# Designs tried in a protein design chat: VH-VL binders against UPF0128 protein PH1314. Part 9

Target 1, 225 residues: UPF0128 protein PH1314, of Pyrococcus horikoshii (o59052)
Amino acid sequence: MIKMLEGYYIIENPGVVPAERRFRMKDLKAWGYDLHLGTIEGERAYFISKTGERHEGETYIFKGKEYHVSRTQKEIPENARLLARIIIERGNPYLEVWLEEEDVKFPLTKEDPRIILKRIWEKEKLNQLLKHVRAVGLTTDFYKDNVFTQGIPLPYEEYPPKVRRVLREVKDIHRDLTGFGRFVFQYFGEVDKMHNYRLYWTLPTLHLFDIDIANEVDKVLGMLD

## First folded at step 12 (VH-VL)

Design f1 (from d1 with heavy chain T30D)
Fold by ESMFold2, look of step 20:
Structure f1 (fold): chain C 225 residues (1-225), chain A 120 residues (1-120), chain B 107 residues (1-107)
Amino acid sequence: as target 1 above (225 residues)
Amino acid sequence: QVQLVQSGAEVKKPGASVKVSCKASGYTFDDYYMHWVRQAPGQGLEWMGYINPSGGYTKYAQKFKGKATMTSDTSASTAYMELSSLRSDDTAVYYCARDYDWLTGYFDVWGQGTTVTVSS
Amino acid sequence: DIVMTQSPSTLSASVGDRVTITCRASQSIDSWLAWYQQKPGKAPKLLISDASSLQSGVPSRFSGSGSGTEFTLTISSLQPDDFATYFCQQYNSYPYTFGQGTKLEIK
């Protein structure tokens, strides 16, 4: 729904952000990891390493434990799910990632989500996300100020067709991809073929670890450039 | 499932007014701008304007300012268009048409049309 | 106001023919153009949006192209149900305007 408040248009989906989310092998690869089946201290386990760092047949010590790589997985095993959640501990966000094979959980990593997101966005060249991220917690905030000539904000009905399309694309992302979001937009007009606008975009952090969603958000952030 | 059903044909005298209704079903009425388009006998299509049902904002083509008044009733999922001070050249078929998605400017669902005939 | 001019005004053709209808805008409208089909006594039907995007449920024999000021609607193999009047419509600028129509008649 488009809603105007104090010269801003708000595109909001107040749905529920799931506590955890399933991810694909392509997401794990975008995060910069390989998934291995092998042993930890002689017991069968799944675990990760940085892409290319460890190979099949390798034995190594990590944090005082012995790891052996039996097989580097090409896909998430069919009877397993790659899962992650964002948790807040003492005011700091963490991404917890695990593999659940049937009812057995194999912890994979617990890291600062900002480190992983930056890695993803740099590797995938998601420059709008890199440039405009403001804060990362349970949600991630973006702020973009593309105002070169400021006046009073225009009403939606006076936006050029392409600018109106941005708001519809945001609605579609909130509906189809993230289930939750808040987008706040001001448009001041086009001067010298440059759109003058300001935006705030709040999205669930966990969804930004899905590379297809991250790509789509980056595209929309740059749509009027 | 998505439909726009308009009120029936009207025959009016010059100087009278007419109010055409357009009842929507199968979608969220408030989320789509509603346009009105006229077609005089044997002629092309003319965009008259639109209403945003969510807040009642209207825009009219200059030709129809002061002639047409567009309103809506969200609780009835119905848009209205009233023509005042009718003249013989207001004789036409009047369509309501739903915007494709909020306000794109093109129309994917049309009412069946309401014939308004103005004669002495 | 942006004037939309269609050509030809009337086109006679036979089933199976390939036909092309043109629409010219008096100033650039980017790609903000739609095509509609209208049969006698019926409301217009949306065929194409954004100059070339075919609407769901519209047969693939219909196609659109163009940008700026010149646009075309093509029917690759005319069917009996295609005899109708066709309108283009710009939505780049207010007021939105339609072409005068092209009547496609059976020869």
Scores: ipSAE 0.616, ipTM 0.851, lowest interface PAE 1.9, mean pLDDT 93
Fold by ESMFold2, fold request of step 21:
Structure f1 (fold): chain C 225 residues (1-225), chain A 120 residues (1-120), chain B 107 residues (1-107)
Amino acid sequence: as target 1 above (225 residues)
Amino acid sequence: QVQLVQSGAEVKKPGASVKVSCKASGYTFDDYYMHWVRQAPGQGLEWMGYINPSGGYTKYAQKFKGKATMTSDTSASTAYMELSSLRSDDTAVYYCARDYDWLTGYFDVWGQGTTVTVSS
Amino acid sequence: DIVMTQSPSTLSASVGDRVTITCRASQSIDSWLAWYQQKPGKAPKLLISDASSLQSGVPSRFSGSGSGTEFTLTISSLQPDDFATYFCQQYNSYPYTFGQGTKLEIK
């Protein structure tokens, strides 16, 4: 729905921010991890290590426990799901990640989501996300101010076609990819081939750990550059 | 299932007016701008303007300002285009056409057309 | 106003031929260009948007290309159902304008 309030257009999907989300092997790899099947203190388990840090057949000590790598996985096992959620503890967000095989859960990591998101965005060169992120919690906020010449805000009908497409792309992202989002946009016109606009975009943090969604959001944030 | 059905052919005298209706079905009427396009006999297509049903905002090509009036009735899912002070050179087929997605500027669904004939 | 000029105005061709219709804009319209097909007594039908994006349900023998001021619609292997008039339309700037049309006739 496109809605104007106090000179801004708002593209909003008021859905529910999901408590947990399923992810793919490509996402785990983008986060910087390998997934292993092996043993922890002799008992069968799945666990992670930094990409390239541990190899098949290796035995090592981590936090006082003995790990043995039987097999480094190339894909998430067909009978398993890679799951994650965002939790807030003492005012700080954490990404909890686990593998669920049948009904058995194997904890993989609990880490500051800001550290992992920065790692992803740097490796994938998602420069719009890096430059414009302002806050990370259960939701993530982006703010972009690209105003060089400010004037009377234009109505949507007077936007150039490419600018109108930005709003439609945001609608599609909210509908098809994230289920929830709020995008606030104001456009002042094009001067010297430079679009003058500002925007605020709130998205569910958990979805930004899906590398394909992160890439689409970065693309839209940069469409008018 | 998405469909635009226009009112029937009209025969009018010079100086009269005519109001063509365009009834929409199979989609949310207010979510898409509605355009009007003219085609004179044996001629090409000419964009006349549009209406945003969700607020009544209109835009007219300069040639049709003061000649055409576009309105809509959201409760009836119907757009209207009225021509005033008809002349013989207003004889044409008039189409309503739905914008593809909000306002893109191109049209994916067209009405069947309404022939308006102006003769004395 | 942006003038859209199509070439040729009329084209005679046989079933199976590869056909190319051109559309030239009087100023740059980037890729904000659509193609329509119209048969006698019928409303136009959208074939292509954004110069090259084929609409759902349109046969893959139709393709579009171009940007700036020069655009083409190509039918790779002409079928009997393709004999019609074709229009380009720019939506870069108001007023939106159409080309004068290209009538594709059977030879």
Scores: ipSAE 0.495, ipTM 0.800, lowest interface PAE 2.9, mean pLDDT 92
Fold by ESMFold2, fold request of step 21:
Structure f1 (fold): chain C 225 residues (1-225), chain A 120 residues (1-120), chain B 107 residues (1-107)
Amino acid sequence: as target 1 above (225 residues)
Amino acid sequence: QVQLVQSGAEVKKPGASVKVSCKASGYTFDDYYMHWVRQAPGQGLEWMGYINPSGGYTKYAQKFKGKATMTSDTSASTAYMELSSLRSDDTAVYYCARDYDWLTGYFDVWGQGTTVTVSS
Amino acid sequence: DIVMTQSPSTLSASVGDRVTITCRASQSIDSWLAWYQQKPGKAPKLLISDASSLQSGVPSRFSGSGSGTEFTLTISSLQPDDFATYFCQQYNSYPYTFGQGTKLEIK
């Protein structure tokens, strides 16, 4: 719902941040990885490598173990799911990623989510996310201060139509894409063709690993530029 | 399922008042601004103003300030528009129209219209 | 107030024709423009929003284009159901204003 409180408008969906989420091959590729089927120390396994680093038929040593690539996957196998979660250990966030084939789990990586998000955002040129991210944990916070001329905040009904559309698109992202979010917005008007506004946006970190959601969030953050 | 049903036609004498109702169904009434649009006989459409049912905020086109009063009753999912000091040139069809999404400024659902006729 | 001027005021055409109706704003309204269809005795029906976004349930023979001050509604192959009056409406600035209408008649 849109509501005005102390000169700010708040768009929120107070749902639950999911513990884990299913992802597609396009997401894994955006994260910078290839998925392989092969062997680790002679035992059948799925594993990842950096995009383009390893090829079908290759045998290599990684962290003291022998890997053999039988096939580089073009798609997530039909009988498998690519899964990930965010965990916090000693105050630090980690993205854990695994492939679940029927009842068997194949760990793929455990990495600082900030490293992977930065890689995604740089590759996809999601400059608003790069510029305005402030914190990454179970949720990710964005702060954008685009105030060049500050006056008394305008009420929603006096926003230009494009500014009102920003708030509606945030509502739709929270409802349709993330299930959770909090967006706080203040608008001071347009001066010299520049919108003067301030925003704070909290979103579930795990959803930002879905490249389509990341693109939509970046687009909304830049709508008034 | 989404529907706006307006009150019936009115015939009034000059100087009287009329209050048109617009009952909404099939959606969350206070999530959408409600607009009123006038169409005089053989004429085009004219935006009169709106009400935000959440909180009761209203805005009127200048021509209708002091002439029209827009209210709503969320418990009845009904918007109202009252015209005062009626004149013969207030004769028109009056529509309620739901904003597409909060406040966009265009209208996806319209009432059937209420004909108000002002004559001696 | 932003004046919306439609042309032509009346347009005669035959079933199967391609028809274009224009709408001119007295100042820039970016793309904040909608098109409505109205038949006698009926409320208007929304066809297009944001200059070019076709509304759900509206036949694909309808299309909109334009930005700034010049906008068009195109019907690619007229059907009998399309003979009506068409209105543009700007929602860039208060008060919201409509064009005077274009009556599309069967020839």
Scores: ipSAE 0.622, ipTM 0.855, lowest interface PAE 1.8, mean pLDDT 92
Fold by OpenDDE, fold request of step 21:
Structure f1 (fold): chain C 225 residues (1-225), chain A 120 residues (1-120), chain B 107 residues (1-107)
Amino acid sequence: as target 1 above (225 residues)
Amino acid sequence: QVQLVQSGAEVKKPGASVKVSCKASGYTFDDYYMHWVRQAPGQGLEWMGYINPSGGYTKYAQKFKGKATMTSDTSASTAYMELSSLRSDDTAVYYCARDYDWLTGYFDVWGQGTTVTVSS
Amino acid sequence: DIVMTQSPSTLSASVGDRVTITCRASQSIDSWLAWYQQKPGKAPKLLISDASSLQSGVPSRFSGSGSGTEFTLTISSLQPDDFATYFCQQYNSYPYTFGQGTKLEIK
């Protein structure tokens, strides 16, 4: 990141990276899962399966336990919350997902967030995220290098209106959607109707599992293409 | 409410200088660029330039370089514009106008205007 | 400098009329255009930004359209409060420039 020391515009919100976040059914579906109510080893439980993999009335064995699908949920129950967190264990990130119904916690899955994010982005055709992601932990780093002409970075006031709009969008995303974020931007001018720029964007990983946020971030990343 | 209040009307002789003030209220002064626009009697609007109160960066239209000097006082939430070497054709209403957001280039809040009259 | 030319310079209309004001740029300004309303002795009021984005509090009878070099401000049904002078302004490049204005008066 030595090149970033040459001068840049930074948009940074020192908010809190959430330890856990509540999600919607649409998010779970975007992740590629169905939510089921049924039994595990005869005990009432919520559990998930890959979309379309399991059906109502089905009984199956998974990881040595007997599952019975009584109902495939269309919505998260009103008295329940779908929650997830990112944890780092022995150098590996995990997305842990569970459902809380009143005071009962139902674990749903614990998976590599990178695998799930990739699946989501491919399905939703979020090509900017797919192409420019660099690291996934508690936060996710995106890096985009569209520098084709060497030069001195311009000040913000010399950015074209479209470029300033992008930065305003980033500001708004940090303010309204993520609370936390760091966006570092270098702009070297427009050549042949192409913007010459470099960006580094750090966002809370957990928020990228919100499909609406993911879409918005992808849109912003592609605005200068 | 967001408001810009400008100083009162000025009458000056040719060659003199005048400093117009624009006091902001109802928002964080340093978060918005402040533009200046003038309007000669019976004429249209003319953009003069802007200042970023945060850091003091200024941009002037070529026509007003050397004519107008824009400054700001964060502690007073006030923007200033000084006109030097006044001529009769500098007679106009001068407006301060807040940039909508991070230098969008259009203005959502305007002062009431300050009439500057230059006469012998 | 980008020259903004409005037409007509003066427009006479009646309450209830549909009115269209045109603004032409000497070169492409994409959609970086704003419209203002100014009444005598008052500061301009922002009506529309980005060619077609209606500002909060502005009546829905106002609308903007266009891109590139041709832009229009439309008032679907004139109200008594709408008689004023209207200005377009480009913010594509420095210096920002305004049209010469269109005075909308009562017929």
Scores: ipSAE 0.869, ipTM 0.955, lowest interface PAE 0.5, mean pLDDT 96

Design f1 (from d1 with heavy chain T30D)
Fold by OpenDDE, fold request of step 21:
Structure f1 (fold): chain C 225 residues (1-225), chain A 120 residues (1-120), chain B 107 residues (1-107)
Amino acid sequence: as target 1 above (225 residues)
Amino acid sequence: QVQLVQSGAEVKKPGASVKVSCKASGYTFDDYYMHWVRQAPGQGLEWMGYINPSGGYTKYAQKFKGKATMTSDTSASTAYMELSSLRSDDTAVYYCARDYDWLTGYFDVWGQGTTVTVSS
Amino acid sequence: DIVMTQSPSTLSASVGDRVTITCRASQSIDSWLAWYQQKPGKAPKLLISDASSLQSGVPSRFSGSGSGTEFTLTISSLQPDDFATYFCQQYNSYPYTFGQGTKLEIK
């Protein structure tokens, strides 16, 4: 990253990194979970399992508790919200997921976000994210080094139209999807029809759990390849 | 409402200079590149160059290097283009035109044009 | 410099006609092409960007197509308000260059 001390172009939005975010059923499914309504130890509860692992009518023991699946939800109930947050505890990140139905909170899971993200990205074939992720906390860092010929970074005005388009896409992602983000970009020209560039991209981790956002970020990361 | 308002028509003698202004309103002036395009009577459009009001970076077509000087005043939300050593063939309508976004290279908002006439 | 050549230079058509204007680039410009409409005494108006992206507020009867070196602007059903000169413009490389224009006249 020392090379990033050289001249670079910055696209940065100082928006708020959300401490909590609402998600859709499609996101939960992308995470590889089914949502169930049933009972835990005889008490009404929502809970999750890996996709296809549990079925309606099934009773099973998990972590010493009895679960009964009354219904596998197709959608988040109208009077409920699927929520998640990233927390850092003793140097480790966790994704906490829960469902709020009216005034009742149903914890669903607390897991390492890195494990879940990896699973999502593998399943969705988001290869750019898989390859170039560097750190996951409240925010996630991506670093991509495609510099094959060292030189002086070009100014934005000398970028090819395609490259400028990519940067505009980043701008729009920050504006429309993430609110917060920092994109640092160096461009050294095109050689043999290959773009010579380096980038560093920081985004709120929670937003990457939105499958649509993840796909968009992955797309943009690969646009110059 | 986004608009560009240019200064009025100019009549100059050969060898003189003229400075055309382009006042922007309805948007953040320094967030958009400003291009200049001229059109000789009965002729097509000719791109002259652009300025980034944020930082003052300029790019000129080779033909207009030394002929045109583009500047801007952020506090006044105004772009300027000065033409020096005017010749008869500099007679044209000069337009300021806002770049659509971050130097897309095409222009979505145009001034009304400024007619510059160079005659003896 | 990239030379943009439009054809035809002048086109006469009737209301309701399908009109097609062609723009050719002296070298490939990918899809970095815009179309403008200019009416007499007025500034040009952006119609299409990136060869085929219709701008907001532009009637749907306008469309653009093409890539590389050949591009077309099409008006599916000509309206009286469409009487104007049309210009293509490349923004692939500096300097940006325009076609010489196509004057569309209503019969």
Scores: ipSAE 0.866, ipTM 0.954, lowest interface PAE 0.5, mean pLDDT 96
Fold by OpenDDE, look of step 20:
Structure f1 (fold): chain C 225 residues (1-225), chain A 120 residues (1-120), chain B 107 residues (1-107)
Amino acid sequence: as target 1 above (225 residues)
Amino acid sequence: QVQLVQSGAEVKKPGASVKVSCKASGYTFDDYYMHWVRQAPGQGLEWMGYINPSGGYTKYAQKFKGKATMTSDTSASTAYMELSSLRSDDTAVYYCARDYDWLTGYFDVWGQGTTVTVSS
Amino acid sequence: DIVMTQSPSTLSASVGDRVTITCRASQSIDSWLAWYQQKPGKAPKLLISDASSLQSGVPSRFSGSGSGTEFTLTISSLQPDDFATYFCQQYNSYPYTFGQGTKLEIK
């Protein structure tokens, strides 16, 4: 993106990309999973299935192991935590999800984060994220180019109030939601009530699995349209 | 507590200059734009311009270009406005006012005002 | 420059009254309007931003409405502390400009 070497406004929070993140039941549901308590090969365990795929009292074979669903959880147990991390293995990203109950770790899934994100975004109709995502790793890159009349990028002080508000929202997201982010912005003016701009936005991938955060990011990406 | 404290009243002759100070406290001085607004006796409010203490960028209303000079000292958390070639119609109360956030364009904290009187 | 015109210039009312102050812009300013209260010998106080956003600490009897070129500040039930001069201010474009003010005095 050689064009980004031109004048731009940058909102950057160097923060920390979390190694792992705690999630809520609503997030897991948004990912398209049910959480079950039962047995695997006769041993007490937590495990997941696609939403509506498995039911209480059901016994089934999955990947050569016998699963029994004692109950489908409505919430994360009080003494447990739903956790996930992104790992890069041989150039490919993976989302690892597990449940920790006291000192016991129950692995739930290891999947391509891109597949899960796409599923979430389609279900939640997060069209900005779907359209403008470019790369997914430990961080996720978004690129949006709405330049219809290209010229010299304007300084921040020449931005319309609406544009400045958008940038403040980005700053707030970095501060309050993600703790990390890089937002690079070029603004070329407004013509016929249409804003001409370009943006590049990097955020921690794990935070995008939080449905509330994903919604906020999607909203901001569309504010100038 | 966030507050702006301005320098005291000034009495000047026509043609003279005056420099008003505005000392900020209770917040990070460099993080907020500082605006200046004046109010002639019995009149309304008039926006003069602003300075970004971070970098020193200034913007003046056309009416005050060449009349007002805005500066800042981050080490002292103080903004300054100098008025040159004073005339009788420059008589007014001058306010420093903090921008609400990140150049939002409205002002949430005001100094107490500095009365500048220009008379022969 | 965008000219902001307030009406009325002076308003006499009693405690408990509902009052409305109007601010008109010479051109559209969307919702980029603020309202201030000023008492004699004091600096203005921010009441409302973005046409209708009440600032923290401001009594709920104050409200703002409008968009485009016409805006209103309403005090649902006047209190003794509300007698003052009120100003609107646009921040849609430079230079920022204020209305001429509305003096709210006791009847």
Scores: ipSAE 0.711, ipTM 0.892, lowest interface PAE 0.8, mean pLDDT 95
Fold by ESMFold2, fold request of step 21:
Structure f1 (fold): chain C 225 residues (1-225), chain A 120 residues (1-120), chain B 107 residues (1-107)
Amino acid sequence: as target 1 above (225 residues)
Amino acid sequence: QVQLVQSGAEVKKPGASVKVSCKASGYTFDDYYMHWVRQAPGQGLEWMGYINPSGGYTKYAQKFKGKATMTSDTSASTAYMELSSLRSDDTAVYYCARDYDWLTGYFDVWGQGTTVTVSS
Amino acid sequence: DIVMTQSPSTLSASVGDRVTITCRASQSIDSWLAWYQQKPGKAPKLLISDASSLQSGVPSRFSGSGSGTEFTLTISSLQPDDFATYFCQQYNSYPYTFGQGTKLEIK
């Protein structure tokens, strides 16, 4: 639904940000990791390393424990799920990632999501996300201010068709891809062939680790540039 | 199953008024602008205007300002269009048409049409 | 007001023919154009939006193209069910306007 409040429009899909989410091997690779099957202190386990850092047959010490790589995985095992969640500790977010094989969990990493997201966005050239991110926690905030006029914001009915489409695309992302989202938008018109607008977009951080969702958000964020 | 069902044909005398109804079903009525389009006998289509059922905002093509009045009743999922001071050249089929998605400006679902005939 | 002009006004063609209907806008409308089909006694049916996006359930023999001021609707292999009048409509600017229509008759 579109609602005008204090000269701006809000597009939201309210709900609970999901506690955890399933991911694909392509997402893990985009995060910069290889997945291995092997042993940790002689016990069968799955674990990760940075892409290309460790190889099949290698034995190494990491954080005081002995790792042996038996097989580097090319896909998530059919009987397993790659899962992740965001946790907050003393105001700092962490991405926890694990593999669940049948009823057994194998912890993979716990890392600052800001570091991983920056790595993904740089590698995938998601420049709108890089440029406009303002905060990362359980949700991630984006802000753009491209207003160069002294005018007042226009009502939705007076938006050019392309600008109205931005709002519909945001609605579709919230409905179909993220479940939750809040988008606040003001449009001041086109001056010297430049769209004058301001936006604030809150999305669930966990969903931005899905590379296809990140690409869609980046595309919409740049539609009026 | 998205459907618009309009009220039946009307025969009116010059100077009278007519109110056409358009009952919507199968979707969230408030989320889509409702347009009205007329088609005179043997002729093309002419956009008359729209109503936003959420809040009642209306826009009319200049030709129909003062002639047409568009309203809606959200609790009945029904849009209305009233023509006043009827003349013989108001004889036409009048369609309600749902906007595709909020306000795109094109229409994916149409009512069956209501024939309004103005004659002495 | 943006004037939409269709060509031809009437088109006679045989089953299997490739048919093209043209719609010209009096000023640029980018790609904000829809095509409708209307059979006698029936409401119009949306075929194409945004100049080229085929509506769900519309046969793939229908296609649209164009931007700016000139647009075409193409039926790649005419079928008997395609006998109808076709309208273009712009939604770039108020008031929204339709072309005068093209009546397609099967020979």
Scores: ipSAE 0.611, ipTM 0.849, lowest interface PAE 1.9, mean pLDDT 92
Fold by OpenDDE, look of step 19:
Structure f1 (fold): chain C 225 residues (1-225), chain A 120 residues (1-120), chain B 107 residues (1-107)
Amino acid sequence: as target 1 above (225 residues)
Amino acid sequence: QVQLVQSGAEVKKPGASVKVSCKASGYTFDDYYMHWVRQAPGQGLEWMGYINPSGGYTKYAQKFKGKATMTSDTSASTAYMELSSLRSDDTAVYYCARDYDWLTGYFDVWGQGTTVTVSS
Amino acid sequence: DIVMTQSPSTLSASVGDRVTITCRASQSIDSWLAWYQQKPGKAPKLLISDASSLQSGVPSRFSGSGSGTEFTLTISSLQPDDFATYFCQQYNSYPYTFGQGTKLEIK
């Protein structure tokens, strides 16, 4: 941990924010999508729809093109990879998702990441993330202010064991799950069995689309409540 | 491979001072707090305090304030503890002990101990 | 200061026995308790942290339980290598304090 100011500590991992990330079927499902194999305008293609919206054998028109669902995938094909990236275009973030099968790239969607994250968090009841998110770009910023009785910020060595444990878990998340992160923490003590603290947490946005990582982050954010 | 090696036994007269060293190896010295614990003959363990090698922050048990001085040399990966104004009741085995992580409060690696004997 | 009281101070047992050592804190320490094993002339060895978390490399016959003010260390089936002195230690608050120790000797 690095002491910036009196009572301010940073847990920072200056690793790499991935340009793109590979995901699993469980992630795609968490995003609220089904993956289909079929045809678009008669050509073989993978495409997605909202969960339960389209079914095998169905033919439909979407955005002026004819889609036919031959099969709804239960898993990502072994010779394929589900990939996504965050891009910023004219000040707006987008989540671009595609499937690569061998040397062929199948675009799946380009969505506002904030909409998708909100959907995930609501469905999974990740209330800490929902409540404390402040900005979403290549990285996502969380801010939590739980200061009820403000006093002199305490040094790390004066933190209760539970608080120190939380900070260690943040370190572990950065190390083991995200490879990048910046956590800024200020602690004012415990009053009436309530911890008084303030935190800023910056994480790679792409990693938050991993449902397992999102759950861990949400858990840690709530540990001092 | 992680280990702490302490300096050898010391015999001192009352009123003298002694400085015990604890050399760390097998891990990044600055990343872990170093605690000191003593054990009088046939007695239990007594926590004395700790030092954060990164920055040099120290915390002493009240009993050892003014008695013990903890320091560290990061270049040598070595922690030091100096005892002043030695008395007979300072006779004990003194251990350096690595904190498990970021000051968890329990110790996973111990030095072999340094016997300090204070006698007239 | 938080006073840690172990019981018994001495325990005689045989190989294969189930033994239990108790540690009582003068005030609540939640689960911030560690157990150590110490053999004559050697430094203590960490066995259990956070009241019940077995350290890597420690035989599964060792277990810890408890919270608040009462804690126990249990050896399910005593082995010859287990005869030693055991200490509990709280790290809930400063100063950290140890129990007086329990000497486990062969009957």
Scores: ipSAE 0.745, ipTM 0.909, lowest interface PAE 0.7, mean pLDDT 95

